# Designs tried in a protein design chat: VH-VL binders against q86l99r1233to1411. Part 1

Scores and structures below are computed, not measured.

Target 1, 179 residues: q86l99r1233to1411
Amino acid sequence: SNKESLPFRRDVIEKVINHLRENSLDTEGIFRLSGNMESVRGIVKSFAHGEPNLSFEVHNISNALKHYLRSLDPPLIPYEFFLMLLDARKNEDAETIRNIFWKIPSDNRVVLTLLVDLMVKISENSNVNKMNSKNLSIVFGPTILKPRTPTLDRMALMTETQLQCGIIQTFIEDFHYIF
Structure headers, positions and changes below count from the first letter of each chain, unless a header shows other numbers; antibody chains aren't numbered by Kabat.
F, E and O stand for the ipSAE by ESMFold2-Fast, ESMFold2 and OpenDDE, each averaged over both directions (binder to target, target to binder). V2 = 0.75 x the mean of E and O + 0.25 x the DockQ between their complexes.
[cut] marks letters that were taken out.

## First folded at step 1 (VH-VL)

Design a01 (framework fv_adalimumab_6cr1)
Fold by ESMFold2-Fast, scan of step 1:
Structure a01 (fold): chain C 179 residues (1-179), chain A 118 residues (1-118), chain B 107 residues (1-107)
Amino acid sequence: as target 1 above (179 residues)
Amino acid sequence: EVQLVESGGGLVQPGRSLRLSCAASGFTFDDYAMHWVRQAPGKGLEWVSAISWNSGSIDYADSVEGRFTISRDNAKNSLYLQMNSLRAEDTAVYYCAKDYEDYGMDVWGQGTLVTVSS
Amino acid sequence: DIQMTQSPSSLSASVGDRVTITCRASQGISNYLAWYQQKPGKAPKLLIYAASTLQSGVPSRFSGSGSGTDFTLTISSLQPEDVATYYCQKYNSAPYTFGQGTKVEIK
């Protein structure tokens, strides 16, 4: 793979999520519509310096956050939790999902909580922004939850993708129970 | 300027192989899944194959499974389609296309024609 | 595999007419449905994604609706530049199957 991972910066991610919470809830297609790629690159570069540049339009900032989260290795939800979360979702076991959430390392858990809280607020404004819990789950499922060893089996990949999205949808819909 | 440019098409005999290339510019290539879509002369669009940003996830249409191989080189901003055991039914314009937020394909190349004929 | 069927296969309408194209999935796909416009000799252009969300830069006369299995693309006031073939595409999971297309012409 030629893609290099970026360092995990909790402080940077918190600032970016807080900015989006304040500025993006009424934005149509938030996280879905593309930003200006040169602007996105500049914003992501500011992450490395610890001072995220938030003076750009909200689509550029949201895309920078997606780029950053997608580049994390290990992912936001560490690899060791992947199969157990998929299994709990398959069994429709929200209690087990909640128990697994509380085993996630503190910095990752805090970031995940802020990110899901943002997704909840966006989904509550889906009449305006057109991004419901299912739409957000498609964006973030494969981004923050992925296997250490990807499967090349088509049927297994389809099942895993549905469950990855289902976990994020469960996080959004059962937020006050899980988080 | 955001752009995808296909190359490598041409006339080829049944049973032979061709390799198509797609050069990307104007966007961060390694952030996006990429697709190959084809269109036979006078016919509709047919999705052929997809590859994730890191090559970790790959899918094929049933019609090409086992014969075609999708790959990418992120350092070169390039997408490839290795086409083996070509059939007359593979005759089409082949487009490369960029994934859009897991909802569709927002950037398309102009296509490259592959003609499989004796 | 989920089949995608469009109706009609072709239509002719006058400038200013309301044009409606339908797309049916053989199984539920929620809102994972995209619409494309393809003009003769050109690559397709994304018009609508998530069944009803208009792509940036696409004229407001285009709209999409539907969820589950039944979807509709509407052009509220047909313009000469809208002459094209329109395709729906399921986008929930592979295979990312297209409908057979609807050709729109002016009378």
Scores: ipSAE 0.000, ipTM 0.471, lowest interface PAE 16.0, mean pLDDT 87

Design a02 (framework fv_adalimumab_6cr1)
Fold by ESMFold2-Fast, scan of step 1:
Structure a02 (fold): chain C 179 residues (1-179), chain A 121 residues (1-121), chain B 107 residues (1-107)
Amino acid sequence: as target 1 above (179 residues)
Amino acid sequence: EVQLVESGGGLVQPGRSLRLSCAASGFTFDDYAMHWVRQAPGKGLEWVSAISWNSGSIDYADSVEGRFTISRDNAKNSLYLQMNSLRAEDTAVYYCAKDIYYDSSGYFDYWGQGTLVTVSS
Amino acid sequence: DIQMTQSPSSLSASVGDRVTITCRASQGISNYLAWYQQKPGKAPKLLIYAASTLQSGVPSRFSGSGSGTDFTLTISSLQPEDVATYYCQKYNSAPLTFGQGTKVEIK
């Protein structure tokens, strides 16, 4: 099978997120600082095979999750929700963001819920790990939410990136309202 | 020890073709995306082309698209760049570079020493 | 396409000086930024990836910071072997664009 676009493996992602929830909340720069590149590659490969190898140092596991999510096509938040989420964020409309969230397909929504819950717990421990909601939004915004066709307009791309990050920040900060 | 060794560079006339090769060793070649990056004399680095681990995804810089073809032979641990319709502006040192990932979405952890291509009449 | 602009284009400093090089993306690229060092006549060498993570074997005097559009590479105490041209590179999407480079020389 082709490994360029990894298949969506809900069970694998759940195991990885659970591991990070138990082992990463005190880790400085979690998701920002990268681990050993060979280890990251090997871990991502194990995700594709359905048996995640979690015996590695935590930065390698967190970066493997980031790379895996980045490789999904369609992305974790399906393409059809991209523009409507950006519009809702531009209007600072958390109610519409909540309504759109509940329209996301069940498997994607469950994974997104687990991922955002992890981000909430990390951000609550930011005095130790140095990763607040804004830091996490910069990591995950373009990773899990992206357009089917990238814009070639430089100003539009900058605005889109800010809105993508803003949506993830809204997910973290308004978690108990949205999820 | 990871090694990338380029070959095939030389002096070539405008409008002609040249094929570059990169021999890889010291890592599992078919697990990684590979790139070509060039540098004109006295100028900066310019990304040229990328190929995923299985040749399923290929990208080119606008300046070379339609003229250059990237390919790989995983059985021989080799990367290639077929350069057609060469222009004076293609004069550069061409580097083979290893991606950290299999799908060409990363940065370059290892580089070859480069091979000089001079396009001149 | 996203443009990568480095500042300054060149600098001269003394051994032991703190050197800062900046890289600006015309659009947000999150932390998908790498820094490379190219010594005269040599291939580039990866210094930093994910904006702030040091590559294995790179001296601790090198550090990176920034996210979104503005990034910096810092050499806390310049050494003679650090004479090189430094390049930033975005990798959030193709094309994988490099900055124009910053040449670092000793006075």
Scores: ipSAE 0.000, ipTM 0.459, lowest interface PAE 17.3, mean pLDDT 87

Design a03 (framework fv_adalimumab_6cr1)
Fold by ESMFold2-Fast, scan of step 1:
Structure a03 (fold): chain C 179 residues (1-179), chain A 120 residues (1-120), chain B 107 residues (1-107)
Amino acid sequence: as target 1 above (179 residues)
Amino acid sequence: EVQLVESGGGLVQPGRSLRLSCAASGFTFDDYAMHWVRQAPGKGLEWVSAISWNSGSIDYADSVEGRFTISRDNAKNSLYLQMNSLRAEDTAVYYCAKDLGEDYSYFDYWGQGTLVTVSS
Amino acid sequence: DIQMTQSPSSLSASVGDRVTITCRASQGISNYLAWYQQKPGKAPKLLIYAASTLQSGVPSRFSGSGSGTDFTLTISSLQPEDVATYYCQKYDSAPYTFGQGTKVEIK
């Protein structure tokens, strides 16, 4: 890819998620509405440097986290879990999804837990922020879970994307069972 | 150089179907959301549909919801609009338009458009 | 649904004049507003995004202002090549609605 992969910085991601937990739960369209593109790019650079700049408006910070997670290679949920999670979701098998979650490497699993916990809190406040579990799943499904080699079949790609979103929706809705 | 080239327009009878294509080049197609925007003869711009870079999010204008289907093939750098149950008021030039990024739904590049005429 | 209304629908001005076009949203959209220029027979061209940020390559005589519900596009000194229809567009969320357009002509 022409995109440069950024280093996985657990400490940075934790600080950013904690900031959003404290500042974004009442924000309409959090993670959906655009930030200022130049501000977002500057914030992402600060993440790569290890010193997150959190002095910006919340939409800029949330979009920076989204772009940073999307840039990770391997993704937050490592490639080897992709097909097995999609198969478990296709079968509506929450127990298998839970078992797979606990096989994820510990640093990735801790970050995923913090991220999903944030999504749970946002979804619980959806009357105000307008972001329910389905909305959040569309944002984060393909961001944190993706194949090493994308399919070339358009119908298969659409089906895979819906299953990716379904996995994140399952994480949010069954949080206390899975995590 | 970014290029968007629409095709598939033509004359079609009311109630029938037509599929439009947009071929993209000069940028990483699968990094960007794509849109269809139309313009009836002598009238203004009307946003029709959007699809995210990964097909995970799809939106339609109320006027076409349930009749039109947007899709994309990232391996072929192509965007599609399947138009069913066509009506006279669907007559327009259809533009393919590129988002600046997945959350920035203003359009930095447009194709030249393809004319769809719905008449008996 | 949020309605986008432009005023005036059309105007005629002389070369060198200051031209002002207004766009109003029926509900607040923060600064998620773009302006486009469309010349006859051509596709639209992006002029301004985020209400006031000038797109690269667009002449400095174009400027945008506003936030919330009221937005303005200004051409500080109208030139012959500026004859076109101008559109505002909201992009806070779908639907990504356009205003009806303002036609700018030279006297």
Scores: ipSAE 0.000, ipTM 0.493, lowest interface PAE 13.0, mean pLDDT 87

Design a04 (framework fv_adalimumab_6cr1)
Fold by ESMFold2-Fast, scan of step 1:
Structure a04 (fold): chain C 179 residues (1-179), chain A 121 residues (1-121), chain B 107 residues (1-107)
Amino acid sequence: as target 1 above (179 residues)
Amino acid sequence: EVQLVESGGGLVQPGRSLRLSCAASGFTFDDYAMHWVRQAPGKGLEWVSAISWNSGSIDYADSVEGRFTISRDNAKNSLYLQMNSLRAEDTAVYYCAKGYDFWSGYEFDYWGQGTLVTVSS
Amino acid sequence: DIQMTQSPSSLSASVGDRVTITCRASQGISNYLAWYQQKPGKAPKLLIYAASTLQSGVPSRFSGSGSGTDFTLTISSLQPEDVATYYCQKYNSAPYTFGQGTKVEIK
């Protein structure tokens, strides 16, 4: 009787991120390059069972994490924080972004911290993996931060997308200040 | 081998302060959330406080909020609990506990042996 | 805050019996539920996390089930060394609350 495809599983996400932290920092195009779709679907299903299948090639595991996070409703950063984070980013107000971060529910905040720490480590190795903070922000901005009701106005959508990516880039670049 | 060793417990009078320490070894301390859990004599377990790997996220049980302060020193692999304005109902064995998964886990895979704090006049 | 209620508060059973302990959350916690065993005079030990995942080194006679609000710990064949108090714990968000405990004794 559950209509959601997958519940939020903090323990599973933590295990997956830990695996990627140990195994993916040297992987070119991590999170950007596609894995095998059939393998990715199988891995995502293993997340629902509470025991992530981490025996696959790292692109399959990273894409499974990305798709899993994208499927969350509410998203990793709950809907109520969307507009206030975008407004703070538009004003380049890192202090307000930090204050908003610390209002996020603890499980979401902990997972977000773990995810951003992984993104920081990946970006620090961008000479090898070719994924800098901007590249990672494009992947994760729309994935973990989104409005409850999407706008139909193209110009507003483009502005929102730039700010969504900007928030994630701020999280990566100002990690030691915010987290 | 993972080890957590608590110290600093003892007899203290109501209204006074006491500082507990937990020395950690056998794992990368700065990768894990750390917790204090207490157990009053003959009673059940009560979660007291949690601190994330970088001290960025700190949570307290309502019963101790504003009186207790959790902190950690990653360079020394040490966890602390500063207990102020102690009350008789704070009498308990205090356990240091390690979060299960990498730096965020809030279920506890390793526990210390505990240190007894007795608050009485 | 979410309340965690265990039942029964205590039970007595014979060696070889199937023992069932229930834990109920007042609100949904998905599968963010851990079970601990505390033997007399000892620190607690993690038995199960994520509602149903057995911790390494824990005997297979222990199993967990449930999701949302209703959770069960089962000991399929009670052994003398299983005499202990068992606690459930939510860990989806602060506070990381324990149930009141279930004392398991041999009759």
Scores: ipSAE 0.000, ipTM 0.463, lowest interface PAE 17.6, mean pLDDT 86

Design a05 (framework fv_adalimumab_6cr1; at its last look DockQ between E and O 0.04; V2 from the best seeds 0.00; counts 0 for: pae E 9.5 > 2, placed apart)
Fold by ESMFold2, look of step 2:
Structure a05 (fold): chain C 179 residues (1-179), chain A 120 residues (1-120), chain B 107 residues (1-107)
Amino acid sequence: as target 1 above (179 residues)
Amino acid sequence: EVQLVESGGGLVQPGRSLRLSCAASGFTFDDYAMHWVRQAPGKGLEWVSAISWNSGSIDYADSVEGRFTISRDNAKNSLYLQMNSLRAEDTAVYYCAKDSYGDYEAFDIWGQGTLVTVSS
Amino acid sequence: DIQMTQSPSSLSASVGDRVTITCRASQDISNYLAWYQQKPGKAPKLLIYAASTLQSGVPSRFSGSGSGTDFTLTISSLQPEDVATYYCQKYNSAPLTFGQGTKVEIK
């Protein structure tokens, strides 16, 4: 496993998302099934260097994107938005979630829009690919929405994870309203 | 090569403790929720516990809650089960199993198991 | 908690026979049902998830059906290597309860 933090590269993420949009919508278990560890590690390195290598089986590409996003520091949704989004989700306030999204820096918003649109397209084909909005939210919640100071309190971490997933599920299910 | 290897089983007297380990290789361990499942000799499968990829969700079967503790060390690609206050009915082969994340999916990869025997 | 009841507890059939195993949940579990195969002394192997979706690498003679409370595993033409105990499992929320198992033997 590579745990180093990685810089945000908008151009790389866009290329990878567009590749997945064209190649993964009917792939069973996309983002859920494992990839080959050596291949995934190599692909993540290519993302970090700004030269994404997409000549791999699609599960390796999706796993590499997941790992790259998880390794970003700051995360795709910058740290200052973490508490605001979780509070808005706790209060079931989709309007506030939308308002917070539009305050996110523009490069991050573009990437987040593309990523969530991909998740919407995958979930719309869930009869084939078996990945609904709930499944995708579990993959991406803690991946792109993280606290600046991680908690070690077991109960707080459980609540935090549920809210992180809830935000992503809201993004997918209310895409047309929020984005 | 994807595999899970359990260790730490053995013969233990009632009331004692034992710690099981599961070493993962061939996949990115910290992507996935992990589970323990046990099987008493000649009996069926019983789900024991689950832990999400970041330890943010942890669940136990009622039969072990309060006595067993699941944990993971993602830097070492390892899953653990601390078993305290062991009882005769905890005698089983213990398997570690991989699923996708904290929404509790089916288990696509299993270890070979490690035997725990609780008796005098 | 949701109980999972398999039927029959054991069966014996000839090579080439169609074999059917049923699993009943005490409450509606939608399609959150998996089937596993376990040979003696070996770990279980996932056959089917989401009630009817074959796991990769599983022979096409295996199929699953059902939704809600009633589920079926079918082996269209029993082969010698299919001698095993089969388990259903509900998932999607804890506890991830297994059925009691169905032992399949060759006459």
Scores: ipSAE 0.011, ipTM 0.583, lowest interface PAE 9.5, mean pLDDT 89
Fold by OpenDDE, look of step 2:
Structure a05 (fold): chain C 179 residues (1-179), chain A 120 residues (1-120), chain B 107 residues (1-107)
Amino acid sequence: as target 1 above (179 residues)
Amino acid sequence: EVQLVESGGGLVQPGRSLRLSCAASGFTFDDYAMHWVRQAPGKGLEWVSAISWNSGSIDYADSVEGRFTISRDNAKNSLYLQMNSLRAEDTAVYYCAKDSYGDYEAFDIWGQGTLVTVSS
Amino acid sequence: DIQMTQSPSSLSASVGDRVTITCRASQDISNYLAWYQQKPGKAPKLLIYAASTLQSGVPSRFSGSGSGTDFTLTISSLQPEDVATYYCQKYNSAPLTFGQGTKVEIK
């Protein structure tokens, strides 16, 4: 087993997201429920090699995507944008969030757009799949938006976590305005 | 079927040694870190030790550091815990646990445990 | 070392009640947090990992949330079969410390 960060592969992520868009919108607990971890490992390995193995059921694929995104360094949303986004969220400033988003490097921005678009589609079907914008934000907040340096103050960290998830929620709920 | 089976537990006097074994089946053993977790009677869970897939990384809880040795034989799909200088406080059910992803992640498979009793 | 503290140590609730257990880390552990269920005389069972991901086969009434230092396990509607002790655990780096556990009983 290796803890090395995997390379950022826009093309792979796009393929995976497209697959999930087509096959997972009605899946209960998508991105919340686990798959088979051996399968997930195998799928993640395929990501690293440039050709995603999409022959598995959607929970395995979705979890592979989560694990892959989580392993990225820097995160999908680069570290330099973390505090700016948190501050904007704290002030409930969607315009600033939008402005910050458009400063993100192009490849990351494209992937983020695709990912959030998928979340939007999933959330629109939450009556079936039970994954609303809040639930998705809880899953993806810590996955794609991280601080470079851990916060030491506990109260600050609690607030940070809420803001972290809130930013993702804003991305989902205000998708057409931001993206 | 994924399975872990512990063995080697028993009654031993303080200061003595005991070696636990864990036999793994149903998964690719050398893809995952393995762990030992113990639970004293009526108490909570305590992580004891971990070993990476190729034994390149090994970690111990402070309470057992210097006394216990974790090892593995990937050819035999086996995990071991050599316990030396045993103390009364080492009395516990010892569980073998599989890493879920292979890199010191959560434990998705557990054995049924083996009881170690250290008493004079 | 990072300390893991659960709250409460024990609770009793009625069938159908919403139950919430909290776990606090003394330092930031990101989302490297797992929840386990242990029934009397049995080995622990993984419920949730990565703070919010349900293990395969776990009922949907279980959910996890949190990141950093504060985490929550929620049972939306407590069932008789949920009587157990629940543990949180930090992972990713040693020590892989468990919380002290929360005993859940039915009234």
Scores: ipSAE 0.445, ipTM 0.848, lowest interface PAE 1.0, mean pLDDT 94
Fold by ESMFold2-Fast, scan of step 1:
Structure a05 (fold): chain C 179 residues (1-179), chain A 120 residues (1-120), chain B 107 residues (1-107)
Amino acid sequence: as target 1 above (179 residues)
Amino acid sequence: EVQLVESGGGLVQPGRSLRLSCAASGFTFDDYAMHWVRQAPGKGLEWVSAISWNSGSIDYADSVEGRFTISRDNAKNSLYLQMNSLRAEDTAVYYCAKDSYGDYEAFDIWGQGTLVTVSS
Amino acid sequence: DIQMTQSPSSLSASVGDRVTITCRASQDISNYLAWYQQKPGKAPKLLIYAASTLQSGVPSRFSGSGSGTDFTLTISSLQPEDVATYYCQKYNSAPLTFGQGTKVEIK
């Protein structure tokens, strides 16, 4: 996949999320099923240039958003919040998670709010689209929340990944409390 | 040809450990959740454990939680089950199963199974 | 945890008969239910998922129905090759619990 980090474009991400909100809520496997890799790569490139190409099948667009978010450095949830969010999730402390959310920089926080709101709407249609809050958390946990230095120990990485997914699941399930 | 092949079964004494492997071929392994299912001699099917495509979600049946560890190596197209503190009640044929859709759906592909016998 | 109970535990029927197997969940599982066929010495085979969707390659004499807590597998015209044990399974969330199985035999 693309090795270079891409610029954070709030305007682009908002446009892509709005498109998916309008076109993907009933799509089976949205964010899970693969798109065509050449198409996805081209779409991600269009995001970097400020004019997202949304004329593709919805799976290509959703995968492009996923890859674009993964390429962000720093990630959508800045590195400084990583350990404190994992600790709050480990302690099942939704109040601390909410407090940390409101310390996230405004552009990142707005994008995160739009993304999680989309995840909430997708999960509400999980009987049709097959993507519940757990399924979405597996996709987005490692995508938007990660440590500055990669975890190399396998057991530690597995525990870390479960907590990352747990944070996203908390965001979806407690959306109106946190956001 | 979509195929799952289990290995690592055998006779083991109570309290010991055993590691099962499942080799996958014919599909994109890292697109799917994987499962272990067991069946004691003459008994029904029991779901044992599941792992999502990226190991982000791992679940166990109450009967094995704390003793068994599921893991996967996507680069090797392989699924594993590390079984510790084995009991006579763990005697079963262990099946590797592929999720049909991706994460925690029905199981469309099954291995042939590998027999684990826990006895003195 | 949600319990899955099948009825009957076993049945014997004649070739050409309509066979019905029931599966009951102790709580609402929507349509997250699959049916499997297992012949002696063989791995299980997926027949039906989403309560009523037939898996590709499965004969049309097999059908599933139900939602919520009560589900049914029907074989419209039993054939000799249908002798097997049939299992229902809840999925979507852990545990992915199986019913105890229903053994189908020919008279």
Scores: ipSAE 0.006, ipTM 0.574, lowest interface PAE 10.6, mean pLDDT 89
ESMFold2 (binder alone), look of step 2: mean pLDDT 94; pTM 0.957

Design a06 (framework fv_adalimumab_6cr1)
Fold by ESMFold2-Fast, scan of step 1:
Parts: structure tokens; sequence; C-alpha cells
Structure a06 (fold): chain C 179 residues (1-179), chain A 122 residues (1-122), chain B 107 residues (1-107)
């Protein structure tokens, strides 16, 4: 059923990212460490209704954003870009990754830009927060980039997920070139 | 309190399969990478396999690549090792271990289970 | 692949002695080195990570040093409960290779 999918709310995502930019850069394990599950679920529900509840501590808000992005269908990076991004990453072709980025629909592209900019700022503060570009790529790779039809072959899934993470790491490390 | 409990070990003939399980409690299982490490009788520690918190990154020792499959079920707080095409050389105590978290690194093991013995013999 | 070699393979010392165990990586591994203690019949226990960071709850008589290829575990004053085999391990990237172990016994 489609009742579990959440609407893409650019306005909500922007508010949440701006809040995290202001409040999370010094937080150890941001996006990696869990929040309170009950709080996270309530926050995600508020995102779906267009009124983000940001009165919770930062791990709850960061995990809510992660789960909200993960629940989007289609995902933040639309399905049609999945295979071409994986192929470009496999070939270590940053120019093609940049060209594909600029073909992403404008609302998705703006949100992706804000999200990656947040990841860049977190990684620049990794001496304090302990979250470098590799750590963030593991969190966000499968969250914002996924195939329309998931593979059930474990070896293929592992290879795809490594490439997904690699793409996000490229976004962070080559931010000023790509974005 | 962190606990890791392995199960599924036993006597198995060469060429057969066996599946090990590890039940985790006392920590947020889906936040941490998990490892399998083995130790043959009277021998040292040998790293076998690792799986990231989300199953997105999986690695194997050369000795088991293509024969063993690591997997996890975060809803059940469980780690698995599917062992196919078993050889006498796979005889060992198999430990489940949790990764500690460190800036710019992964793979040191801060908590270990008690181990489960796998004996591959005809 | 990077090989991890420990020295000595075994040692015998008296209670109160300073014990030193070395671990050598065949290539540079920065500070991505952990030390483990395995007592007879028990699972391994983490002592040190990042070459020199003592794990919470580990006695202060244990210390680690080194970077790159050469690493040392020191027990400043050996106690009876320290009888064990000690392992170094490279981490950060696969393979997460262990050294062959150093057995520490009391005379």
Amino acid sequence: as target 1 above (179 residues)
Amino acid sequence: EVQLVESGGGLVQPGRSLRLSCAASGFTFDDYAMHWVRQAPGKGLEWVSAISWNSGSIDYADSVEGRFTISRDNAKNSLYLQMNSLRAEDTAVYYCAKEGYEYDSSGYLDYWGQGTLVTVSS
Amino acid sequence: DIQMTQSPSSLSASVGDRVTITCRASQGISNYLAWYQQKPGKAPKLLIYAASTLQSGVPSRFSGSGSGTDFTLTISSLQPEDVATYYCQKYNSAPYTFGQGTKVEIK
C-alpha cells in the first residue's frame, strides 16, 4: 500500500535542515546516534502534516529528518537518476556526476544542495562531532538514492550500496565543483 | 548492559552448510557495525566478516569470500553468518563482536560474545 | 594485504615487572591499532584503541604507544590476573587483521 509514503515537503525539509545547521554542528555522532523512537515518530508525523516540531533535542530532530527522507517515494534523488549515478561513480567520473546533478528537478536539487551543504559543514567540524564524509555517506547513501526495484541478491545489493555511499561522499568532498 | 549471545554452532561435515546467529541487547543495535571473528583450537584470532549498521558495507576475509554471507536483522537485533561449503580449516570458536565508534575510523571491537564452537569433521 | 607481527610470541615475567609487547604492521596504518586481552577460556576484551586510548574500565597499568608501523603495549607492573594472550589488530579498513598473539605467563 501507498499510505505509508510521505509527501515531499520542500518547505518542511528546509526548516529542519536550517535548524540542524544552527544546532547540530558540535553534536557527537549527529545522524548516526539514535534519538528516542517515540519522539522521532511524532516529529516525522509533524513533518508529514507540514508543521515540523523542532522543540526536541537535536538527535531526535536529525533522526526524524533521516527517517522522513528515507520514507519519500519517489526518493529525494528521483529513481531515473539511480543507475546513471552508480555508473558514473563506478567510472570515477565526477564531471558526469555533476552533469547528472544539474538535471535533477529544481525542488529536489535545492533540497539536496541544502542537505549536502549541511553534511559539508558537519564534516568540517568532525574534530568535535566525529562525523566525517565517509560516516555521513553511510547514513545518507541508501537514504536519498535508491532503485525503483530493489535487488534481493545480497552481493548485488552490497555493491550498489557501496556505490550509493560513494556518490554521497563525492557530493561532500567535491561540493564546490558539483553544486 | 551490552550482551551478545551466539548460537548455531555444532558438528558439521565438510561441504555442508551451517548458520550462526548472534542476539544483541543493551545497546541500539542498528547504530553499530558488527563483526564475526573466529579462533581455531589453540590458535590466534582471525577476522572473518563485517557488516555496517545499515548493511550498506560488507567485507569478508579472503579465506571465506564467496562461501560465507554475513547479514543482520535490525528489527530483531540479530546478526547472522551463513557458512556454505565448509572445510576442516573452518573449525573454530566463532565470536560475534560489536564495533566501537571512533572519528575517521571503524573496526575496533569493544564488546564480544562468549563464542560458539563449529567443528567441521567427517 | 597488511601483515601484523607480534613480538615476542611468549614471555614469562614476575609480578611487579614492566612488560613490553610489540606489534609491527608491514605497511603504515596511522594510529588504527587496537590491543585485546584474552584470558584462558574467555572471550577477548578490548584494552586499547587508536594505538594509545585506554578503554573505559581498563586498569591504568596498561598503556599503548606508537604510530605508523611500530606499536607497543606496556604493562607497568604485572599482576597475576594479567596472565593472558594479548593481540594487536589493525582496523579502519578491511581486512581487520590480528597479530598472532603474545602469551604472557608468570614465573
Scores: ipSAE 0.000, ipTM 0.499, lowest interface PAE 13.2, mean pLDDT 87

